# Designs tried in a protein design chat: VHH binders against F-box/kelch-repeat protein SKIP4 (SKIP4). Part 4

Target 1, 358 residues: F-box/kelch-repeat protein SKIP4 (SKIP4), of Arabidopsis thaliana (Mouse-ear cress) (q9m2c9)
Amino acid sequence: MACIVEDPQRAGQSNETQIALISGVPDDISKSCLARVPREYHMAMKCVSRRWRDFVCSDEMCDYRNEFNLAESWIYALCRDISGGVFLHMLNPFSSRRSWKRINDYPYIPMREGMGFAVLGKRLFVLGGCGWLEDATDEIYCYDAAMNTWFDVVPPLSTKRCYFACETLDGKIIAIGGLGLNPNAKRTWDIYDPLTRTCKSCSDVNIVPEMEDSFVMDGRIYIRGGVGGSSTAVYSASSGIWERMDDDMASGWRGPAVVVAGDLYVLDQTFGAKLTMWCKDTRMWIHIGKLSQLVMKQPCRLVSIGNSIFVIGKDCSTVVIDVENVRKNKMNGVMVCSSIPKTWDDDIDVISCKSVAI

## First folded at step 14 (VHH; from m03 with K97R)

Design p01
Fold by ESMFold2, look of step 15:
Structure p01 (fold): chain B 358 residues (1-358), chain A 119 residues (1-119)
Amino acid sequence: as target 1 above (358 residues)
Amino acid sequence: QVQLVETGGGLVQPGGSLRLSCAASGFTFSDSGMGWARQVPGKGLEWVSRIYDSGSTFYQDSVKGRFTISRDNAKSTVYLQMNSLKPEDTAVYYCARFPYRSSWYFDLWGQGTQVTVSS
C-alpha cells in the first residue's frame, strides 16, 4: 500500500505544535500513512517538519511499521581501515542503485579489536573489545538506525571482555566468553535485557576460550571457538544449558555461517569458496555452489535478508546469492548470484555485518 | 514518591477475563508512555503492551486481540483488560513507564500483581 502525504510546505511552515501532521487528516490516520512510506524515503521525510522528523525517528513509527508488517531490512557493516579506525557502512539492498554508504562515527569508536556487534530492534550495539596496550572493556556503543545517530546513554557489560561471541536471541543480547583481565571471563556470559537496560552474568566451566564465530538457529546459539577454532558448543536459551554440537554439523563449519528460514549455510573457504547447506534430515552438508575468489575478497562475512545471502568481503565488495530455489529443491537447486561494487575507501576489513529492520 | 501501584490480579479460569489497574503518582502522567510487562515463572521478563502519550496502542503478538491497554489521564491510571485468558498468560504483571518518546525501555516499575490462569 502507498501513503498519500500533503505538501509539507503548506503543513509545516508555521509552529508545528499548532498544526496537524497532514492538514485535514487526523494524526492517527497521518501516522498510519507515514508509516507505510518505504524506508529509503525516510531521510527526506525528516526534512519536511520537526513533527515529521520526530515521528519518523520515534519508537512509535517502528511500532506502526511492525503492526503493518512493513519493516525493511538494511545491512550494516562494522568496518576497520588500515589505521585501525572503526566505523559503519550501510547498504539499502532494495535500491536500484545499490551502493555502500559510510556512516559518520560520532562519537568516534576507539581503536579496538575483538568487539561484539549485535542488533536489537532499530539499534546496533558495539560491545567490549581491547586494544594494543589496553585490556578488555565493558563499554557499549549504541547506534540508532532510525535517527542515524549514536546514543550516549547505554549501560556497560557486567564483565569486561573481548574476542567473544555476541548474538541476539529472544529480544536480548548475549555476550559469551572471551578474554579479559579476569581469567574467568571466558567461562561467563552476559545477558543484556533491553526492557531494563541491565546485564545479568552467568557462568559455566565448559565455555571454550577465544570465540571465533557463532550463529543463532532454532532458539540456540552455536559457537565455534578454542585454539584455532578446534571446539564447538551449543547454548540453549530456554534451559540455560550448554550442549554438544552434532559432530557431522561441526565438521562442515569451516567458515562464516548464516541461517536462512531455519536452514544453515556456510561459506567453506578451504578450497576456493564453496557455499554449503546443512540438511537436518540426512545429517549431511549439501554442496550449493562455488564462488570464484576473483569476485570475492577475504575476509568474508554473511548476512541474510529474505532468501538472499549477502557475502561481504574486503572493501565491502559484495556477492548476493538467492537461495530460494536451493531451499525448495535442496540437492538440485539453482544458485543465482549478483554483485555490488566495493566502496571507494582503501583497504577496509569487514569485522561483522548485521541487518536492521525498520 | 514517584511510584506505580498495580491492582486487579488474581486467580482466573481459562477463558476468563481480568482487568489490571495501575495508579501512577509523582510525575507528569499525561506526558509519559506507559506499558505492561510480565515475568513468566521460570522465564525472563517480556513486554505485553504499550500505550504512548499520544494514545497509540501496541501489543505483543501472543496477546493481540485478547488484551486491551487503555489510559485515563485524569486519574493517572493505566489499565490492561485481559480477555480469553490462557494458562500461558500466568505471570507477575508489571506496570511500567518509558521515559522518552524516542527511546524504548522502562525506567519505572510497579511492584507487580500476580495473575494465575488455571482450572
Scores: ipSAE 0.237, ipTM 0.690, lowest interface PAE 5.8, mean pLDDT 81
Fold by OpenDDE, look of step 14:
Structure p01 (fold): chain B 358 residues (1-358), chain A 119 residues (1-119)
Amino acid sequence: as target 1 above (358 residues)
Amino acid sequence: QVQLVETGGGLVQPGGSLRLSCAASGFTFSDSGMGWARQVPGKGLEWVSRIYDSGSTFYQDSVKGRFTISRDNAKSTVYLQMNSLKPEDTAVYYCARFPYRSSWYFDLWGQGTQVTVSS
């Protein structure tokens, strides 16, 4: 029974003369003005009035900001501590004081191992997972970045899963493979449609076992798994089938992957940290540069914002790579990077990272 | 009974126009956001347009400048004016309600109306 938390606040809208958002200004203009305020001030805006709070937290605000091309991407990382606890961290990359902040835990959400992490609009989804004594789950939790709050359980996945690939494609969340009670779960994927709040299960023998990494490029989902990441597959939404990746492309996928402006980048962590790029035209992997091991702690995850790659390692140590600068400055192998210092003394591993634009 | 009923679908030539209507009943219409979604054969459902209870309107990029959503609270009806229709607009169009301040999902759907754009 999805407790539709009827917002009790609907009852009291008596005919109270709807206090204008901004005194003397029509609401449509006021909304346009408020939507132009930088994201870093949205928290303060919520303190102005109830109406401001409601608007800032609304999807309407996000729609305005998107329409005005004012959406700002912040980075969110699902992390694991030494105790096995899972929590969410956030980074504003545009802040003068770049620091990671822990997001308040939802008291009723059991953060488990092997959870999927996906972003749709202003919302983060945490899916599935398992515990030491708990089997894989089908639960889906939603965090609203504008509201800074967790929501109760949304409709579940069709299949209980842990340690699976999770991607967003065409406004849908795709949960791929993983482990579960069902031995066939590893060859299945779920398509969750948030618009309809429904989940569809599909199966394909070409889905790779032991999922390690995934990315979306050109409307396709790429997955890597198997022993040592030896198996790859590509999903096309148009055909609904999984195919094997080309060997030339697969051969260079030796670490975390990220797509920047349509190009695929991989951080090879086998011998240090080497950033490579897949050239679509030549069908070759190009060496871009090396990162110093002194500036990052493995294992790392990648996320992109604009033309920048954020390399996020242990303890949320973060290195920022400007891809344009790196392409222009074919320097002798050393990438000019900016670093965000470690903010915590705790030993934390980054499980997954995504960006949310609001 | 809570219900949405779409009307106005049909066959139209490229460049033509249609106006869809959706009559709502069984809930406080004025307090609800409304929208249109469409499903192209063989593809997933996609949102087309939304109108908030405040009257703010938003459109998918593919229909911007061509489609106009509007509402009449007195009649509990939402409209979709579709101009300059293209073959790519061929789909089943659904009227839907989205919850207060949340436009990311629809909690109530109509039965849909077929729109076919063909020469």
Scores: ipSAE 0.856, ipTM 0.951, lowest interface PAE 0.6, mean pLDDT 88

## First folded at step 15 (VHH; from p01 with D53E)

Design q02
Fold by OpenDDE, fold request of step 17:
Structure q02 (fold): chain B 358 residues (1-358), chain A 119 residues (1-119)
Amino acid sequence: as target 1 above (358 residues)
Amino acid sequence: QVQLVETGGGLVQPGGSLRLSCAASGFTFSDSGMGWARQVPGKGLEWVSRIYESGSTFYQDSVKGRFTISRDNAKSTVYLQMNSLKPEDTAVYYCARFPYRSSWYFDLWGQGTQVTVSS
């Protein structure tokens, strides 16, 4: 019996003469206008009226902005502090004063490790994880970036997982491998479909049990794991099968990976911080440049927005690499990067970073 | 009883047109967003089109310019006009409801209607 939790907010819509969003303007036009307001002002917009708030927080707003190609990507980082607390940090990369901001404390994300982090639309998902007192979880937490609110009412994963790969593909969240109470979990993946609110579990022998890194490229999910990252696999949604990754490609996957405009970049952190690119045509890894060790505190995560790679390290220290500029300058030297200063006094580890477009 | 009933599916030639209808009952139709999703055999469900309670309409890129979603609140019916149909549009089409102000999931589904585009 699916408890249809009647949204309590439906009760109070008395026939109040729906005050126009904008006085004297039809709502459709008003919505179009509101949707064009830059994301940095959305918080202020919510203060104008209840109707404005509701619209700004709605998926409708996002749909309008997407339709108008006005969606702005901000970076969200799932972070852990020294106490083991998990926090969400946000960066507006377009701001003149680029600074990380801590999002409202989710006191309830217990000291978990090995959580998955995914983005669908305007929503962030924190999946699974384990803690000192718990082996693995199947819990999914959802943060709505427009609402700036956490939701706990999300269907769980089919399998309890920690230290798993988590990616988004075709509007679905895919949780791959990891550790759990179920020994078979290591060779399984879950497909969470928010559209149907269902989670399906599948198994494949080619899944690597210990996940180190993953990325999505060309509609495929790439995973790396095993001892020293020796094992790789590629998932194709079309076939539903995991295959072995190309050896040449796998050989250069020696750090965090990110896809920019269809190209794969890897930050090799074995001997400093080297940015490399996979050339599909030549099937070779190309050295792009080096990052100064002075500006990067490992471990780092990568996220891309447009043609920029954000290298986010400890304490949310961030280096921004313009890929186009770096490619043009072919300087065998230290990449010219912009940095975002550390704003935190606390020892913060970045677990995962994703961009959310609103 | 809360239900959605799809009609209008069938066999059509490439380039042809179909109009799907979905009759809703058991809930306040005017307060609900409605949508169409489709499922190709062996593939997952994909949303096709959405219409908010406000009347705002959105489409998947693959159907933009070809499909039109509309609603008649008086009849508690949502429609999908499908023009310039392609073989790739062959699927079971489902009418669905999404919650107020939230279009990221559907909470009510019809039984589906088969659309087959074939020469």
Scores: ipSAE 0.866, ipTM 0.955, lowest interface PAE 0.6, mean pLDDT 89
Fold by OpenDDE, fold request of step 17:
Structure q02 (fold): chain B 358 residues (1-358), chain A 119 residues (1-119)
Amino acid sequence: as target 1 above (358 residues)
Amino acid sequence: QVQLVETGGGLVQPGGSLRLSCAASGFTFSDSGMGWARQVPGKGLEWVSRIYESGSTFYQDSVKGRFTISRDNAKSTVYLQMNSLKPEDTAVYYCARFPYRSSWYFDLWGQGTQVTVSS
């Protein structure tokens, strides 16, 4: 969903014989060829010509890559340093040189906390937040992963929010609950549609105020918040209602959560770091394995790609868990994981992590 | 009851030193970051220094090299050693807490202690 910043300058392109993407090759074939180039080279491709740049950054490129099953997921982490600065880091997990890279700073991201982080298509959104002396905001920042550029102007949220749940559902960004000076905002949720650039606000008494974590599973949004994470709720798009989460399920939600292939996994950090899975059939949490405390620095966030869980901790230290392998080996012991060490000396906290496929 | 109590403020000459203390109670001190903010007369609040639960420290540029923040978890106390004090450092100094989780926000404040730097 391209924020079609219609470059007004495209109107005057006279009948200049559109230079072929590739000399002597029809454009459709050229596009097909370009779409097959690995994502790591897309930045270089954008330097070849204006037409190449435009195509590589287009939704059409994504469509081709999806059609060819060539979409590559990269991980993006919203991070905070000791100074309070907020920035994005990116990881190509499939690179031979797996290292986190800092994305060029958007000069206007204020030192905020309690921001929402969402992904739609090839775009990342940073929503809301508050400062150490600043109340909740309604500002939205958008980063296009293909363009490697931040957008200057995105329509704001309907409600100012800080420490709120932020998820994507059916092509929309859902912002739920949060803190702010407006007490009514705590029991509200927003539906942001980036295509129409509209935001709708709704209210429900079952929404918890301060959010700690959220995830989407089976078309439902699960949220946890309140003092010590004592409050949970589930939203169903079919009913349009927020309901209380099952107590058994809620009891095991004791850390960051991620959904992998329809199953819910939680890194329980109560006593060490234990990966647990929610079994829908038995309605029980199953212990999958333990993560060594030596390899993980809290706080951590989870993101999934395929059948792998990426545990991203302080300084973007990353542990990769192959869920299929761990489940097969039923090892009541320490999970064998691969690790990606930090590449910088600065102390950074990971606020949120998402993956973007291009 | 959750509270922060500042001590150590006073009058000092330019170039002098003061040590502020903040005693914390009513929460797990070791799990929280602590900091200092100040309010200069006629100006807004500004943060001065922060110390995380890990011991990492950060300072405003205006006090860097002159002020040192430290903590004693056994005593549930945070300190601010202020050296080479300037008239511009005259302010009410507040002790504050920020929670462990990615927090830059001070959620708990003391009553403040007056620091006056004057010849």
Scores: ipSAE 0.056, ipTM 0.557, lowest interface PAE 2.0, mean pLDDT 86
Fold by ESMFold2, fold request of step 17:
Structure q02 (fold): chain B 358 residues (1-358), chain A 119 residues (1-119)
Amino acid sequence: as target 1 above (358 residues)
Amino acid sequence: QVQLVETGGGLVQPGGSLRLSCAASGFTFSDSGMGWARQVPGKGLEWVSRIYESGSTFYQDSVKGRFTISRDNAKSTVYLQMNSLKPEDTAVYYCARFPYRSSWYFDLWGQGTQVTVSS
C-alpha cells in the first residue's frame, strides 16, 4: 500500500492548541492548579514548557491568583552602584531565609538622579530623572516582575521632570511636580493611563517643586516638598482637586512615611529614628518607639507588607517592624525588631522601594 | 479594515438588564483577548471585564456577579450581559482588544455605546 502517511500535526490546527499544559488535564483546570503554586517556584515553572512559561508570565496568571486571593507581595529596591548603573534587588519576605537577590536582567539605564518609581500590578516603572550634564527626561522604563524583563514605555511623560512624587492611584501612574527646564513643570502633574496608553498633563499652584516624599491613603495622594519638607499638599480623587494637608498631620511628617492597614506611620529621622503613628480620631501623633541607630544607617526607605514595616537603608540593610508586636518587644524604649543583612554588593545607594504582588 | 463595533446600549430602569455586543473585523479574533471598559461621567476610563483567548473571564469587583462576559469565535463577537443594573453603571461602554496575555492596556478600541440606568 506504499503511500506516505501525513504528519498528524498537519491536520489544519495550530500546534499551540495541541500542547496540553498538564498531560491528561484540560487547560482550564491546569491553569487553576498552576495559579495556586507559591510564587517562589514560578521561576522554575517557566522551564517546563513554552505553554507554562507563557502562562506564568501572563496577566492571566495574575488574574487567577488575585481571584483566588493568592497574590504574594515581594519587595523591590531600585538601586545605584558606584559606576552609576541602575538595577533592582528583590526580597521574598515570606522565605525561610530572607535575603536580597540582585536582578541580573538589566538594560542600560544611564546615570540619573531624582527618578520616579511606581508599581502597577506585576510591573515596576522607572520614570524621568536627570543626569549630571543632562536636563530632566520624560523617559519611562518598565520591569515586568513575572517575565523578568525590561522594556521601554510609550508614550513618555508629558513633562520632563526629576525629583518628583510618583504614585499609583486607581490604576494610573501619577507624576507630580519636580524640576525641569520647563518653568511650568514644577506646578504640573502627569497622569499616565496604561489602559489607553496616554499621558495627560495638568497644573495646580499648590504643587511644590523638588518633592521629598509621598504616600497614598484612602484614595488621596499626599506630597511633601520644599526646604526641610516645609510644604505639603493633598490630592483627593473623589473631588479631583488639590488642597492643604491637615496642619497637625503635616507637623509629624518629618521622615519617610508608609501606610499599614489604613494607618499612617512615619519614621521621624530628625533626631534619630522614632516610629510614630497618626491617630485620625484624636488628630494626634502617637509615639511607638525608637529604632536603634546601631542597626540602621540613615536615611531610610519604607515599605509595608501586612502588618510589617520594612525599613531599608544603604546596601539594602533592612529592619522589620511588626507593628502589632512592637508594644511588647521594646528594650529600654528601643523597638526589638528582626533584621535582614545587607547585600553582598558594597556601596549601593537605595533610590526607592516598592512591593509587587503576583 | 481593523475595527470593533458595539451595539446594545440604551436606557434601562434600575434592576433591569442589557446585553452589549461587539463585532470584530480585520484581525484573527480567536487569537485575541477582549474586554469591556467604561467611561463614567466625570471620572476616568476604567476596565469592566476581560476575556482571554483561552476563554478565562475576569471582572472588576463592582460588577462581579451581575455582569457576564462571553465570546463567540465563530461570529467574531464578544458580549457583555449586564444584569441588576444600578444608576452607578451609567457610562459609555467600550469594547476593546488587549495584546496576547498583556491585559494591562488595550491596543484597539470600539466607538462606544451609551448605557443609561435611570428611573
Scores: ipSAE 0.539, ipTM 0.852, lowest interface PAE 2.5, mean pLDDT 82

Design q02
Fold by OpenDDE, look of step 16:
Structure q02 (fold): chain B 358 residues (1-358), chain A 119 residues (1-119)
Amino acid sequence: as target 1 above (358 residues)
Amino acid sequence: QVQLVETGGGLVQPGGSLRLSCAASGFTFSDSGMGWARQVPGKGLEWVSRIYESGSTFYQDSVKGRFTISRDNAKSTVYLQMNSLKPEDTAVYYCARFPYRSSWYFDLWGQGTQVTVSS
């Protein structure tokens, strides 16, 4: 029973002459104008009027910005502190004052581990997880980045999952493998479709049992797991089946992975921090450069925006790598990177990072 | 009873045109965003076009310039004008409602109408 949460605030809108968004300007033009305002000012815009707030928070605003190619990507990090508390942090990478900001306490999921983190449109999803004494859950929570609000009214996963791979593909969230009460869950994946608010469960023997990492490239989901990350698989949405990953490709997948402009990059953290790139043509891993251990606090997560890779470590210490510059300078040495300083004194682990374009 | 009823589907040749209609009942139509989604056999549902309660319209890239969504609030009807149809447009087309300010999901669906583009 889809509880149609009727927004109670809709009842009182009497035929009051809808105050124009901008006085003397048709609403369509006003919306076009408002949509062109940079994302850093959206919070201030919400303070202008109720109508402005509503529009800025709406999917309509996002659709306008997308249509105008004005969407700006910010980085969101799901983090855990020493107490086990889970928090969402945000970074505007294009700000002159690049700093991480804590958005809100995650009120709904105290001390969860093994959660999935996915992005669809302007929304972030926190999926599943388990506690020290708690079994895996099927709960899904949604954060709207434009509204800065959490929603708990999301249909659950078909299968309770913890420490699973979570990716977005073709407008769907795919939860793959993981641990749960059901031993068969390890060889299953869920396809959550927000459009229909349905979750479909599938099974394949080729799914790796213990997930460590995943990424999406060329419309496929790549997963790594097993003992020491020895097992890999590739999901094709077109066929709906899991296949074995190329052995050469798999062999170089030794850390967090990110796709930039169609190319796969991996941060190998086994002996320092080495950025490597998979060359599709030669089927070889190419060494791109080394990161200084002084600037990076492991464990790190990767996220990309444009041609930049953000390496995000403990306490949200961030190193930014420009891939184009690094490729041009073929410096057999330490990559020149920009850094974003740690903003917190607390011991914060970064669970997952994603970018949201608004 | 809350209901959406699609009409206008059928067989058309490549390059042809169809106009789909969706009649809504059982809710305040003017307060709701409306959209069209389609499902190709063996594939998932994909949104095609959306029209907000404000009248703002948006399209999937694959149909931009060819399809036009419109609404008539007096008739509680949403339309999809489909021009320059291609074989790849062959699908069941569904009319759907999305909540106020939230177009990321549809909470009401029609039964769908078959569109077949074939020579």
Scores: ipSAE 0.868, ipTM 0.955, lowest interface PAE 0.6, mean pLDDT 89
Fold by ESMFold2, fold request of step 17:
Structure q02 (fold): chain B 358 residues (1-358), chain A 119 residues (1-119)
Amino acid sequence: as target 1 above (358 residues)
Amino acid sequence: QVQLVETGGGLVQPGGSLRLSCAASGFTFSDSGMGWARQVPGKGLEWVSRIYESGSTFYQDSVKGRFTISRDNAKSTVYLQMNSLKPEDTAVYYCARFPYRSSWYFDLWGQGTQVTVSS
């Protein structure tokens, strides 16, 4: 099945313009110059001309910025408001006035629970889920962070699912386990390959049946299920098989996790909010520091950019932790923190957070 | 008839070179972005290189510096020059077209050509 999603009006417009990107400058030089403009100004660039808008919104722009090592990561939070509406909030962490901004005035996707959230390039994918009056779905929606638009994705997932683990690995989106109309959904995983626009379903009796959390490290997807993290498993992309997680590593996975430069960090929320790090050499978890409960409203999500961990709680209240010295010194580092205010809206639940580099 | 036809595959020793060609027909070639993908035994399909309508070129990290994509709009042909070939480059190589400004997937594929790198 070969389905495409395209904008024929934009394709025709690119062929119809005969105006140089910058008067008196060859277009290849102009593109190199435009790609160097900081991301915060990209919205303004879209207003200059249709050719500028087309380039700024293109994958070619992203390719140039990656080639020049200029990609800038912004944080996107998938949120639910009190009415059950699902929205994105966005944070530019490099702005002098760091504040969360709601992206859409109106919900694009139906009201749902248990959705997957994944990133490929400049695109955010919302997968599956279920509603009060409907069973699990296989639908996929995409938000293009350069165009600032939503669209439907085809094909759908091979397996209808909700409350599942969802991660990006090796350029593919992998949706693991969960609940669905098919009672065997908990033992399957779908591999969505954007390059071919195909989705393949796989099964294995060794998959952990209840999904609570996941992370990606060293080409592998780690999942945790069961009460207190008692059930863990590891998917190895190179072998395509499921393995048992290291017991010592699993013992400290008591909350949301994030990987910074190959090192695993966990926010242990059992008896307060404590940041810990897995030390591979000693096979032990080490204590980094406490986070004040007065600043953070639970539950929390973690995302990293560079050497910074963003701890994002209810209403998008955020603490930023710099762990560069901890990583370099392993025991002698200091935890440097700053805060970003919550959104103006109350009662916003953060479902998931990801970063998008453009 | 909209079509992509690859040629130039074969058997080569490690460290050797090959040049793949892809002839396009049935669409306005100069308005289209083009690329190469490969089906690696045991690993599945991955992109290799792409070239935009503008002539801008980009490469997957594993082939950067060794492979060169180019296009000849007068002949409606895309090329992939592969130098310093390694056994892990063994794959079926596909020529492909991507939609305007959306290089994250290909909407037209060739039949593929086998490249084998072994002693």
Scores: ipSAE 0.513, ipTM 0.840, lowest interface PAE 2.8, mean pLDDT 83
Fold by ESMFold2, look of step 16:
Order: structure tokens, then sequence, then C-alpha cells
Structure q02 (fold): chain B 358 residues (1-358), chain A 119 residues (1-119)
């Protein structure tokens, strides 16, 4: 039977019937059982009934799964095809046939550059950007990974921006610096609170003028910018102030970065691909190992799930590094890694990658 | 005419208890999810607890085991029982409603009630 995708307004009116989720079973028991079904089967569950679809798509199901420690992280890649069209690919890293799948359900996203990409809960946000004849925008598009659909009715940023750093911290999306008609945009940041659907703008002279890369660690946002990554800064959410990054830490940030279990890893592709880790105790970078494959064409994006780093390059070609395993298992200094083949949608540029846990 | 009114805030010493109440009017209470959020001095707004129309309850890690959310659909009232209070719990507490199938945001807010935990 064909799957039914209901809009939020229509679905809300059916709950008053109080039809049981499973005949003869109390709803709390039914919800406990349904929440235990692996995420790969959630699409099929939506086809069982309106009540099943409503529950599977709901924040309540996400809350149950988190309570049972059942949340599963899937990877989403924001991609651009040869025509300049923007879309998502997704990867279920737990599937026996790990392959990237294109998400075909998308609202019209104009052909824009320099967009932000952030995650809150079950939702992905695409923010800002600029067109080739247009200045920066404040628009926000939202993809709901539980409903598997786009929503374009999201309150905008306070400041129009493109080519900016974008991260989530403490349940808020923080959009930092960038370009726009306002010459001061590069020294401001927006704090978007999805809980209240409000946004405020802040300014500080310490903001790095041009954004190259960022990561979140220990309640702080680390920014690398300027020509050749010459400028660094750190935003502390607890104080709302900007500070200078540790010079030794900054010196080794020479490629895409990711945090695994509180530890910072960087993939340096200058002379072949090598993985390094920042050791906070000794304040030095330590060598973890070299990648066995040919150097992936830049830019590469890093995403972590558990103890694994996913290195995602052109056409979504992917190398998976298990950081605990590779410390013990090397051949001639080269890490033993697994790989995931590139997608069938050739000539795809990966703009950004994030994981969503449901 | 649609509104939420909180009561029960006040001053309490660490380890003490308070019970917050939120009276709802102007909408079908039994069809709505409800929750509590708090404005912590210097930190901003954060969610505390959610109760769905089904009665299912969920809590932020920092309050789990100490706070209990409940609802009485006949009285159109949601409660927050706060036990073992700590100075870090000092905040303005807001009752809020969330839309069907979405707790991405709260679409109706009360005026808030001050809770102060001081030794």
Amino acid sequence: as target 1 above (358 residues)
Amino acid sequence: QVQLVETGGGLVQPGGSLRLSCAASGFTFSDSGMGWARQVPGKGLEWVSRIYESGSTFYQDSVKGRFTISRDNAKSTVYLQMNSLKPEDTAVYYCARFPYRSSWYFDLWGQGTQVTVSS
C-alpha cells in the first residue's frame, strides 16, 4: 500500500478520535514497542495507519528513543550537482549495505552559495547564502529527518549573511560573521533560538573576518579564518565572549576537523593524508596514522559517530576510520580503514555534512 | 482569551521543594502537549520538562529524578513538582504549550513565576 505523507495541520485534527495504536494494547505499551523498531524501518511504519505515522514523525518518539538509549545517528550531506542544484544525500552507517541515498523530496532552494548547515534534534537547517546576482539572504530552510520532508516556513536570521560559520550550541544555532551588504556583518553573530523562533544579533571586534572552518568542543565554538587560515578565535557560550585560540592548538589545524569523544582530530592532506589528534594534557599534536587510499580530492568533510570518523569527499566517496582500532592496527604506518563507494550521482560536490540522531 | 497562568513560585532553601501550577484557558487542553521552560540568570532560556497529550513525560538531564511533571485534563492544569532544589535551579519558570506533533517550539507562553533557591 502506498505511503501517505500528511502535512502537520491536517494530521493534528485526527488525534481527537483516540483510536488505539494497536488494538487491545494500551498506548503507552504500544509506544514503547514502536520506539524500539530500528530507524531503517520507520518509513514502512508510517504506512500502517495515521496514528502510526503521527507517532513515528513526532518528537514524542524521539524522546522515547532517547530515554531507551536507542537513538541512531545517520549522516546527511548537503550537496551540489553539476547544474548547481542543492540537495541532500543520506547514509545509514548501520545498514549492511552502506550506501549513500539521494533525498528527492525538497522544496525549491534557490541556487545559492555560502549557506550555513546546522542540526537541532531531528531537524536540519540550511541558512543564508547568496545568489550569483543577489546579495546575501536571511532565509532559513528546514528539513525534518523524521518526516523526511522540507519546510520553508521558518523565521529568518536577524542579519543577512553568506560564507559564515554555523554551529549548534546549547540548543541554539549560532551564525557567525560572513559577508553581506552590511559591512559590519563580518563582526557580528546571530543567535537563533528554535524554542522561541526568535533571533538576536550580537557584535564583537574579536570575530574573525573570513570563515574557513569551525568546530564545537567543550561548550565552545572554535573558528579558523582569514587568508590561509591566519586568524583564529574561540566563542564561549557560558560567558558570551570571544577569546584567542591557543597558538599551539591553532598551528596544527591544517585541514578539516572533528571531535570524537571530546578529543579533537584533524585530517592533514598536505603530503598525503594523515590523521592527528590534539592532546590537551601535553598541548601537542600527536600522529595517529596515514590513510591507505589515494588522497581524496579536497574539500573533505568529517563527521563522527561513536568512535568512527567518516571522511567524505567528492561524489560522497567515504573512508571510515575507527580511531581506537587504527591506533593498534597499522601496516607500514598506514591505518587499516573501511570504505563506502561513491554515489551513482557522479560529479557531486559536498558542501557540508552533519549527523542526525533519531 | 487563550492564556496560561503560572502560580507556586517563591523562595526556598537548598534541598527544599516547590510545586508549580499552570492553569490553561481558551483552548482544548487535552489535545495539547505542555511543558515547562526556565530563564536562568545569565544563561538564557532552556526547556525543563515536557508532558504530551498522551501523558508521556520527559525531562532535561539536570532535573531528572528531582522534578515531576503531571497534568489534570479535567482542571486544564499542568504541574511541576520540584524536589531536592539546588541554587542552580534559580530561574523564572514558564509554562508553555507546544503544537501537535512538534515540540520544536512552544507557541503559547505564560508570564512566568520566579523560583529562588538560596541558602
Scores: ipSAE 0.290, ipTM 0.728, lowest interface PAE 5.3, mean pLDDT 81

